# Ledger of designs, part 1: VH-VL binders against p14714r889to1111

Scores and structures below are computed, not measured.

Target 1, 223 residues: p14714r889to1111
Amino acid sequence: YLRHEVKDPEKAISFLQDLLHSSGLSEDQKRLLRTSVLCREQLAKVISDSDIEGIEEGYVELDCSEFGLQESLEAVVKQVMELSIERKVQISCDYPQEVSSMRLYGDNLRLQQILSETLLSSIRFTPALRGLCVSFKVIARIEAIGKRMKRVELEFRIIHPAPGLPEDLVREMFQPLRKGTSREGLGLHITQKLVKLMERGTLRYLRESEMSAFVILTEFPLI
Unless a header shows other numbers, all headers, positions and changes below count from the first letter of the chain; antibody chains are not in Kabat numbers.
F, E and O stand for the ipSAE by ESMFold2-Fast, ESMFold2 and OpenDDE, each averaged over both directions (binder to target, target to binder). V2 = 0.75 x the mean of E and O + 0.25 x the DockQ between their complexes.
Where letters were taken out, [cut] stands.

## First folded at step 1 (VH-VL)

Design b1 (framework fv_benmelstobart)
Fold by ESMFold2-Fast, scan of step 1:
Structure b1 (fold): chain C 223 residues (1-223), chain A 119 residues (1-119), chain B 107 residues (1-107)
Amino acid sequence: as target 1 above (223 residues)
Amino acid sequence: QITLKESGPTLVKPTQTLTLTCTVSGFSLSSYYVHWIRQPPGKALEWLGVIYYSGSTDYNAAFMSRLTITKDNSKNQVVLTMNNMDPVDTATYYCARDYYDSSGYFDYWGQGTLVTVSS
Amino acid sequence: DIQMTQSPSSLSASVGDRVTITCKASQSVSSYVAWYQQKPGKAPKLLIYDASNLETGVPDRFSGSGYGTDFTFTISSLQPEDIATYFCQQYDNLPYTFGQGTKLEIK
């Protein structure tokens, strides 16, 4: 229930930020909008804290529905596009052909939240140098369960150049929250908790000499 | 890295026009606001004006009649033009970045350029 | 225009001392006040925004508080590298205005 309420303040904040960039607004109007943005951000934080407490304690229920995987992935890429453009870090997508027609039963919004947070972090820690990019790969393994049921195991790999995320940030992702936790650390901590709520959900962070990667595994009923 | 750098003449005669250029790196002028601030020797900082990502401007009313701020996004440059310079305009001139939401405080500053107005 | 008045104009303190600077606005500026550090020959550096929020990378010994017309900036334990001039700024209304500065020196 609280999950649905969290998204409304974010939409309002986005709209108000767009208005603040209007050259036709007076300074008094801009001041009012700045105050409104601050109030909305504070409200979103309060609602988000309530949602976070539920996730931390494992009391948050997934809101499952039928959704298209390709549409979900496209939405995620759009959500991170602003930072991608700002940092001049391209996202390279590699999906199997079956993704275009794949319909799943699960929590689309939470899946998008998980993928957006890991992509944003990957973009932030990719140097803006000479064609370096973030690679977003999907691997699908379909399994027949019983006479009429199919499930798909999805592996998402978000690959970026070494050295990748700072050690402290990876620690914050997997360890209990502490005073002074960064915004990025909080986001990734929530992300790993959300993955644990998913069917057979796992989140790993790999470091190799040439690259680092988030590896997210989850399972969905296939429609 | 995010940088701003002011350039232009360091000596200006009374009644002449001052032109300063701020060259930015590490961010796009199409996404951020850039302000001009000055500081006379040993005195407080004084806000002059701003150019928004859209190219619109706001000026301090005290300078509006002689001040113009323009930009060229493709060159990563913001230009300050101030007419009819007077010895009291002697100051270090800074350009500074405003975070994209028009916060009104300045997270990155140029090094500043001292402009002396004397005959 | 909103006038920002700082007190004191200058201050001498020893390493390890608690240093407090105040800033008073001629009218309410809510929480829209920033504090800057300026070392000789250098540009100002943002330390505090929205009256009490510490800028990323700024040491925890710096803090700010206040709302409306009265604002305070504190260094909990003065370090040698903190010797500088400090300025408050309001951004509630145009034109944006700064305090006259507080010059902090070691004694």
Scores: ipSAE 0.000, ipTM 0.394, lowest interface PAE 21.3, mean pLDDT 79

Design b10 (framework fv_benmelstobart)
Fold by ESMFold2-Fast, scan of step 1:
Structure b10 (fold): chain C 223 residues (1-223), chain A 117 residues (1-117), chain B 107 residues (1-107)
Amino acid sequence: as target 1 above (223 residues)
Amino acid sequence: QITLKESGPTLVKPTQTLTLTCTVSGFSFSGYYVHWIRQPPGKALEWLGVIDHSGSTDYNAAFMSRLTITKDNSKNQVVLTMNNMDPVDTATYYCARWDYEYYMDVWGQGTLVTVSS
Amino acid sequence: DIQMTQSPSSLSASVGDRVTITCKASQSISSYVAWYQQKPGKAPKLLIYDASNLETGVPDRFSGSGYGTDFTFTISSLQPEDIATYFCQQSYSTPYTFGQGTKLEIK
């Protein structure tokens, strides 16, 4: 059932890419199509790139390298901006100053997948009935271990207006995969497992009266 | 348990104003979107409008000129007001709440409103 | 307004049959379609959202597919409790619009 479920995004992406190259589309139609392609590509990438059983068991190895945090965050925002524009949901970014010079050792692509999936879900489940905002906030706590070693604890908050994600999707994110798990739930489940592969990684979903939020915690060696 | 319940008159005369109340329980009403949908006997569902947590509304243009949706957070109620009722407005009226933009996850039981002389 | 055209309007099938219902949008709506089940005297129940996502608690014999203008809803092996009217809905833009419904009956 999972195999049948995950194949659909690939076909949709191919179809959309073909249409995007058509000369008969209006600029508005091309923009919507680009947003759809980006959204479907992100979902398909999370599913297709993932060894689902390896991720479930925690056997997938992270591909660690040096990367710039600011560059990574900018790439994530760029990846989700098309959907943000299509749905008329603004993204407000709030990063501390030190992020601009921060170099980390870790899996840049997996971090981007985690952040993109949670941002896309926040945008997707924010009603477009009026101008609403998704806030992408980073909190950094630098800790020096001895004279030469530094680590940073990063907290990513993706805040969106109530009511937020449906309870069943949040449940699917944290429950074992089963027959009947939704496509959206599968993507979020994989994201939650990827966070657990990160150093001290945790993912929470908070609900309050006026807002809901993804809260992602992880630590990186600071270069 | 989350519950929505419609209440109001079940019989309305032509040209009169319909007022229906949706009473919400089991969740913080101020944080959720509430939609009104109707279904004439044996016909398709028709979306009427929505009200958000701030009281902002969006209406189906076909009904906008005679439709108003308001809320009273102190009473946990959403009120639908529809002017100048006609026999063709005979339908079961539902209020529904959804957690997300894509779908409606909790519906009231519906209330049948008959418009007749 | 986006028009949703559903076919067939009525369908008779036997228990265990594969049942297919289709829905066509008057313009591209990406994957923003939902499918509902409605039993007599009851409010609609969501089965499928975003064209192919199965709602929690819904049996896996129900599935959806499609993109753009053409959408399909399938029951892989019909059960007696599946006898109901089924509706598609687009959530691409307001006003949200529904198909005319497909009444499913057992032979």
Scores: ipSAE 0.000, ipTM 0.418, lowest interface PAE 15.8, mean pLDDT 78

Design b11 (framework fv_benmelstobart)
Fold by ESMFold2-Fast, scan of step 1:
Structure b11 (fold): chain C 223 residues (1-223), chain A 119 residues (1-119), chain B 107 residues (1-107)
Amino acid sequence: as target 1 above (223 residues)
Amino acid sequence: QITLKESGPTLVKPTQTLTLTCTVSGFSLSSYYVHWIRQPPGKALEWLGVIYTSGSTDYNAAFMSRLTITKDNSKNQVVLTMNNMDPVDTATYYCARSRYSYGYWFDYWGQGTLVTVSS
Amino acid sequence: DIQMTQSPSSLSASVGDRVTITCKASQSVSSYVAWYQQKPGKAPKLLIYAASSLQSGVPDRFSGSGYGTDFTFTISSLQPEDIATYFCQQYYSDPFTFGQGTKLEIK
């Protein structure tokens, strides 16, 4: 699967048309696939050849600026709403009160890209059953370092019902890319590389008996 | 020509370990997922587990404690190991392939091998 | 686990008849259902996937429909070679589960 499929939405649409034309997927599944591809089209516009190559090799420079965390989280939820509605999977947001006034210095667009990709994957692999939802939880730990500096450690948990993501996707996320890598696997692979570029960034995928979760940890200066 | 073929013992004693090999041809284990499915005589099919292109596995929770699936891409072989066999485990065992992470339907199956568990 | 219940357990029909088999999931499986044909002593053969999509090489007299919990499989004009047991399968959630089977006999 080519990196250009993520970067070039026109090629992505062409690929999807070929897949839907030759495949025997149901009309409902075809519509869901089309919606998923279209939702990812906006993310593809943010990624360039130099970005993908640089991310793999660790050369990409973060574009840091001041931003509001609540505004970023709201933008992420809006970005995934179409798939959420299409799949009839609710998103439950649980943020500490401090988030509403929290201003950070960092790469807002890359943070949104990380969170959108993990939310889209969680929604895609959540059953549309009564009482089941994707939970988007933020945990903030504020630390004052010296007289004038404050930092916040942010833990993002994107919790969804077991069994969660297919193991092949989880492995594609953490292992080197190869010829058979899916579009979904490529997106998640780039996401885990982006997390590693963030300050003290880590990404884990947890499987428990009743739930699975993406756990993303990163640290930002507070303004 | 795409084929999958199961091989291994046809008779296993209670408490013994079953080892079955699925040999594939016409496709690469680096490009497809392989599943193990069994069918007790006159009963429904039961999904046992899968090995992915990466070599990672998922198992049916009912069998997870005694089941292991491994593979060797260079030999075109997938191996099922199931411990502590019981007469209720008597079944025809199939290996089958799937292609897509968004759909686990089985487009090609092996011929199946009947494994009888008796003393 | 999701239970798949087929109806009827067996049926007899004449060549040229329209045959319908149903499958009910214990909870919604969206459109993630496949149908298989199994002839005596043989492995199952995939006929339908994604509830309604015909597998390549399968005759177009076979069709599927349904969404959520209720699914149907139809043979529009029964042929002698269609005598077999038919199984539905959900792949919405692991463990992937199969119906108990419907045995189709020709009168």
Scores: ipSAE 0.000, ipTM 0.417, lowest interface PAE 16.7, mean pLDDT 80

Design b2 (framework fv_benmelstobart)
Fold by ESMFold2-Fast, scan of step 1:
Structure b2 (fold): chain C 223 residues (1-223), chain A 118 residues (1-118), chain B 107 residues (1-107)
Amino acid sequence: as target 1 above (223 residues)
Amino acid sequence: QITLKESGPTLVKPTQTLTLTCTVSGFSLSSYGVHWIRQPPGKALEWLGVIWSGGSTDYNAAFMSRLTITKDNSKNQVVLTMNNMDPVDTATYYCAREGYDYDYFDYWGQGTLVTVSS
Amino acid sequence: DIQMTQSPSSLSASVGDRVTITCKASQDISNYVAWYQQKPGKAPKLLIYDASNLETGVPDRFSGSGYGTDFTFTISSLQPEDIATYFCQQYDSLPLTFGQGTKLEIK
């Protein structure tokens, strides 16, 4: 109920904030906009926390609808742009051609929540050195099931410079909630559980010598 | 070469405390968690607990009241301590390294059979 | 706790046969399943992780599949050295739990 009542107004506020951000703003107006974005994000987290029991138990119902994948990816990138600019960490997007026209049936806001949380974490743990980049890559594999049904398997890779996230934080993401779980770890843990609610959803964190990455797999019906 | 090796008493009397040491080589305990798993003769594997790279621990609730896992990164050693041993605790005890950022086990020790009898 | 149920508990097959073992989780565990091979007197050896990923150095006759609650482990062409007990393991949540094992024997 609480989440249901706030979900759409929250999205409308986000849209209005994006419009203001693209306008010619003074430094004072930019500060106020940044504060409003942070307040919205905090509200979203508080609302998400109210669902934690359902998320942990795995019985939260997805709010599925038709949505455009390109639009969702653009919204996610816009949501994280402030931190990207603040830390001087560029986001490089690599999407296949098919994404621009792809219409999916699924929970758009939960997908955005998953992607924004993993992008924000990647940006936070990328060193604040000039020229460093977080790469947001999408791989799409389209399958026809019978004559009328098409599905797409989507792989999202959020790649960032080594060493990446602290090991304890990655552990908290995959461990059951316990006393002493950090606030950051709680956010990523909820994200990991949300991925499991997605169709064929999986979340991995890869750690290599030169890079680290979130790898998110999920499947959607194509419209 | 990555190795783990269990060591400690192979015979324990009922009510005594078991102490096993896992000595690792080829990797740092600061980078990988180490788990303890046991297997009674002819039975399934049973997870006991873990000590993570950062030093925090998690235990199977069935053993939590009598189980402690500690480590010394400088000695490359992980220590399992289990109180109040009972004949039902007779098993081969393994230490194992966590997989790549997940709780599957890519490297195992050879195992040590601990018999609990008078 | 998440229960992992393996079937069959034992099976006998001939060299060259296709062998299939199944594992069912009591709740959705996504793809967080590993499969191990254990030979008598030896420690288990990792074969498959993330339900379908083959561990480095493991022969490609071994494969895994499944998602959610139902998982399958397959040996496409049984070799004599494959005589062992096989275990599935979930790592979705603590405590980590294993299946009861499937003992594979050659006829």
Scores: ipSAE 0.000, ipTM 0.448, lowest interface PAE 16.2, mean pLDDT 81

Design b3 (framework fv_benmelstobart)
Fold by ESMFold2-Fast, scan of step 1:
Structure b3 (fold): chain C 223 residues (1-223), chain A 117 residues (1-117), chain B 107 residues (1-107)
Amino acid sequence: as target 1 above (223 residues)
Amino acid sequence: QITLKESGPTLVKPTQTLTLTCTVSGFSLSDYYVHWIRQPPGKALEWLGVIYSGGSTDYNAAFMSRLTITKDNSKNQVVLTMNNMDPVDTATYYCARDEWLGYFDYWGQGTLVTVSS
Amino acid sequence: DIQMTQSPSSLSASVGDRVTITCKASQSVSNDVAWYQQKPGKAPKLLIYYASNRYTGVPDRFSGSGYGTDFTFTISSLQPEDIATYFCQQDYSSPYTFGQGTKLEIK
């Protein structure tokens, strides 16, 4: 239902966007068009890059390689920048200095998917006021394994103003997929399953009086 | 109908505290932000601060040390308090509504406050 | 703080003329620019928001465009009731800042 329902709307949106690019669209229409493109591309990326049945059952293999953490975080921020600008929500990044030199062994693309989806969702549910922002914080804990092997536990916190995500959306993130699941709920559900495929992966959604946050933990070998 | 109306003293002596009240009608202060903006005679508009629907505030750093904005949702009132008034603070003071979007869709009529001895 | 600079500071035009006012931000403000009309003794009135969106009830002769640092406000066919001071505003970054205003007068 998932794949079948999505493909025709994607093609229709792409075709219409191509036809309209030379037109005198209003800025509201341009913003809606850009949001549609981002939503379509994000959904297509999740479906094209992911075997949803395999992800649900936990048997999809990760494509592990050496990558730089700083480069991955920069790519993620770049990927969400258009929605950040469109929604008038700033992103504040707080990374420890050791991140700039970290080289990890793991699935870079899946890590980027996890972080992009949680950032996009946080942006969508932050009010469009210049005093408000989404904070993207990384905490790194390095441990030695044996004589010459190291690993790092990474904690990603994506913090946004209270009240945060609707309770129904958070519920959809953790419940089995059903007919009528929202597109954002589907994206977050897949994200939650992808985190479970990561080494020691956990995903939590926290609510406090002044803020809400995604808290993502995962572990990588250091190279 | 949506309205905002400023009220308070029109004359203030130097060093005194100014208190202005913005009374709203046609919407709930629990659903909208309210900003204070001022305009010296013949000059540009100057943003002072905002009170959010939840009661939090933000102030222009230039005024932060002497400016307070409060509200009472049940009375439909937003109150601006500014300490240590100076003749350069002579201006028309406006309150304005914001539907979380950063532009001001409805404004009060403004109240001219003159600061002189 | 983001500085908003309008050009020209004043303008005289005839009824039926096309009038253009420009606003320049000291740094990129995306499309987060609004335009207001202020008549003497009156509060400002919102005309344009998010650079190019016309506010409800605003006549179609008023339009806006721009992105980043350069913004334009246009009246396609000036009417006598359009005599006012016009100013731009950014809400991209706190504090919100306004242009110095453009006084529009009929010849």
Scores: ipSAE 0.000, ipTM 0.410, lowest interface PAE 18.0, mean pLDDT 79

Design b4 (framework fv_benmelstobart; at its last look DockQ between E and O 0.02; V2 from the best seeds 0.00; counts 0 for: pae E 13.7 > 2, placed apart)
Fold by ESMFold2, look of step 2:
Structure b4 (fold): chain C 223 residues (1-223), chain A 120 residues (1-120), chain B 107 residues (1-107)
Amino acid sequence: as target 1 above (223 residues)
Amino acid sequence: QITLKESGPTLVKPTQTLTLTCTVSGFSVSSNYVHWIRQPPGKALEWLGVIYSGGSTDYNAAFMSRLTITKDNSKNQVVLTMNNMDPVDTATYYCARELYYDSSGYEDYWGQGTLVTVSS
Amino acid sequence: DIQMTQSPSSLSASVGDRVTITCKASQSISSWVAWYQQKPGKAPKLLIYDASSLESGVPDRFSGSGYGTDFTFTISSLQPEDIATYFCQQYNSYPWTFGQGTKLEIK
């Protein structure tokens, strides 16, 4: 009975949990059980992150909740800080208190993912010269749709020194996935698809003589 | 002002090769993507393929074995070549621009189109 | 291939009328739909992108809506210069595909 029950992973996990609860377990045995639970959770997370195909085909649903914009922007900067230090590229943030204090309804994790990837790419393709920086700017326009709710259009600008991203990388960002797409191109492609899932989401990449920029437009309900 | 203009033969015999040239003005093919799209009489538009700013291409699988898209950056021209033409390939052929640093997949400027008739 | 089924194939309406054209995708394409206007003898012109975003310089009587598989294009008050054929296009997956077109005529 026991041998067959341990052969099925889910039945084996449940069976082990029941056996371990039936007595006073040693601390080492409890440590092993907790490690097993953590491994199962990590495996489930890895399987869930395989939704790249869903993002490409447009089947992914956003996971919306209330969030604070300031905490999201700070998390984004923290997520890219290691590369910023490694490449000796400074990040200049320009989002006023009235913008950063907003509370929004939307997918905070996907917003952070979008902003982190574009910011990382901007840092990666900024020459490592003294005094160069990547500028992270947020502009807001509030629109009243009705007396029950307000919406805000957010414009995120990630500005970096010219020449910016290689042309083939920008091409990979905007074209359907195909074999031979670089890892950097895949990340940017997923990002532009995620932006398209956002309400009124638009991603542009601009080149100017002295600088290049990602320009991201999104719209959120304002709480 | 942004313009695209298709040029080439209006009559092609079955089995022959069609060559069309798209000449663009107001933008550079080295910094933009150019698509070829056709419309058979009375039917929906059909996307044929695209050439990217760096010179790589993607083709509609239905036409891939017969299509080649090339460009000449110095002449600001994009060339469509389609082998083994058949009467079913009778259509108006358009070239169109996609701005490569914007959202992917739609064309913001189109040429006037050129009707190509495939007939014995 | 993602099939875009557009309806109606033709439409007659009076000046000032509200006109509605629909496209249905054979699978979800999120919001990745564009709408074009093609006047007789002229090149197609982009009107709406990303299902609902108005292209620069396009009159605001044109609008779009939809998400997933069902998309709607609307002219809020038909004008004489709106005589044209209208097409939808999906850009979710290769190959890009187009609706069959709707020929709009003024009664």
Scores: ipSAE 0.000, ipTM 0.438, lowest interface PAE 13.7, mean pLDDT 79
Fold by OpenDDE, look of step 2:
Structure b4 (fold): chain C 223 residues (1-223), chain A 120 residues (1-120), chain B 107 residues (1-107)
Amino acid sequence: as target 1 above (223 residues)
Amino acid sequence: QITLKESGPTLVKPTQTLTLTCTVSGFSVSSNYVHWIRQPPGKALEWLGVIYSGGSTDYNAAFMSRLTITKDNSKNQVVLTMNNMDPVDTATYYCARELYYDSSGYEDYWGQGTLVTVSS
Amino acid sequence: DIQMTQSPSSLSASVGDRVTITCKASQSISSWVAWYQQKPGKAPKLLIYDASSLESGVPDRFSGSGYGTDFTFTISSLQPEDIATYFCQQYNSYPWTFGQGTKLEIK
């Protein structure tokens, strides 16, 4: 029922975005529009997910296409801005300069979903104290497989201050789904499963005395 | 409570290297942007550079290769090193924390500043 | 580099007066402007960020407006404790740049 009800508004948003695109926009407005389109598409994809069991079992297919890494990261950051502002938790982004020019081949929307979920969780469980920050760091390692074939290993580090995620959520993230799994736990668990679908995808959660971190590794063809 | 404090020599001879340390409390330098800004006596503020949470840096091109910013996460300190000091570099030097939510940020907390005089 | 032209360089006003300071950017910087207050021998204090957002703990007599290239800082009712130098900053792009400052005195 909800899926059908959300579909029409989503189409309307898409239509409006097209209209805006056809109108005279500044470069900044175009950038915002592109970001909004990526967010809408991600939303549509998530809504279309009707088989959680399929995700759990790893039977979900990735929809791969060419995408810009910077645009993807911008979309991710925008998704968590409201919560960041509300909770007064600063987001500190650290991207290499190469990110701005990186064109990758993969499922961008799933990547956005993964990164937005982990960032949201990090912000949500960061104390609402002025001066605290969630660090979003991207490390890129380019590998040449052939004369003209390149791949990039991406490491996403989402670092947040102690105490970090509750231990029960960490367990729910990595353990099989159980009856009574929390909503937050389900989201993190699905995220973990999605990462595993990606090429050489791994998700770790590290807990130290003063900070905790999501560490996400994945690899993409570099175009 | 957030505090930044600059420390180092207050007198430097020409051609010598200035080393200033910004000691931070109330937040972690490992997760924040820290900027260095200076102000010559009676003049406008000048942005020197920034060190990102991950350790990357950006510098004002006006200083060419004279400026280096590093940090020690374990000590929660940021260090500014400026080579070949000249009397024109006499200024109050500040470190400041940037509040960054989106693609740009602003300094919300400043150190008290330390006056560095370059003289023979 | 983006230049921030601030005016006036100095201003004298009476207690209770409305004070206005302007800052003009050499190019569009959207809303990425901050205004600071600096008292003698003290570090700058942030008053306004994002052109018009009031920093926490700052009296509401302080305000800012503008978008693009022209920005305005206003004190609605000048108080004795407001004697200081005020300056604008752009953080649209590196290097960050500051206005020349406005020295505010009370008559």
Scores: ipSAE 0.005, ipTM 0.503, lowest interface PAE 11.9, mean pLDDT 89
Fold by ESMFold2-Fast, scan of step 1:
Structure b4 (fold): chain C 223 residues (1-223), chain A 120 residues (1-120), chain B 107 residues (1-107)
Amino acid sequence: as target 1 above (223 residues)
Amino acid sequence: QITLKESGPTLVKPTQTLTLTCTVSGFSVSSNYVHWIRQPPGKALEWLGVIYSGGSTDYNAAFMSRLTITKDNSKNQVVLTMNNMDPVDTATYYCARELYYDSSGYEDYWGQGTLVTVSS
Amino acid sequence: DIQMTQSPSSLSASVGDRVTITCKASQSISSWVAWYQQKPGKAPKLLIYDASSLESGVPDRFSGSGYGTDFTFTISSLQPEDIATYFCQQYNSYPWTFGQGTKLEIK
């Protein structure tokens, strides 16, 4: 609840800043606006740090709602496209047909955060060489629970060329936070903890001679 | 296949120094953390210390004054040295890789263990 | 240091029974707990890590749950080969600390 109370004021400040940008401002007013933008950025960082502490300690509850899986996967791919283009690393997507009609009950934004972070890391550690790409694969296993309830177990595989992520980053992902944890390591650590908050959530990182992969498993009620 | 193997078994007299070598295969000690853990007969496991990939160490405060962990990256070996051994130090000593799960194919994270008996 | 209190110290059950072992940490350790199986004269074998993640090659009758200070390990349908000592470990901080162990025997 602490984070929610602070988030609303941040949105209000952002809205007011947008309004001021459309106005004819004096140099003093422009300076004040720039200062308020910096304050908003600092506040966003404080909110983010508070969220991290809550996730690490298990205080954060998921914000569950109905969402479409295909729309979520499309949003994730769009979120990572800029880095994909910049690094000249292609993303190959492999989804089963049932994904297009699949509606789930769960935390859509956290799922997107998990998938985006693992895709971004995979792209960063893939060489820009001909024939090398990042593969984003989804496997769905539908189970009926009684006559009226269905659930789906989703396995996301994000496959990239060996050697993959540096061992220090994988270590930071699966170990408690230490002083001096890298920005990338912190992101992956949070991702690992977010997966654990999901229904039957599991995150693994596999290393093989030719390739490495993130393997993410989670379960959702089907609507 | 990942393996860790402790030297020994060994007999140590009271007040003498224990030296154990852990030889690893299937991974590099230059890229992984290696721990030493012991288990007295019929008792709980006791963590002794760790050597990090970069060569720095951390020790259990209970053993810090007499314990040293070193390694040789070229030989892929980690060495435990413990001074002033006492009969209560009699235990099975294990070396183990850090809990670091980047692959589901790992067979074992712990060595087989080696018996250290401290007796006159 | 973080104290890991494990219960029960021993238990006897029949093949096919559901077996539950608990572990309590003296302070919050998030999900940083592992469960091991140890047979006489052998090194500990990892079964569960990160409180609830099943190690590769481990039968799905083994499971773990919990967060913070209270953790549970379950064998859903006991088999003869499951006779062993089981123990928990926290790896949240150094020193690593372990439960005292639960000796499991079949009736």
Scores: ipSAE 0.012, ipTM 0.494, lowest interface PAE 8.3, mean pLDDT 81
ESMFold2 (binder alone), look of step 2: mean pLDDT 90; pTM 0.898

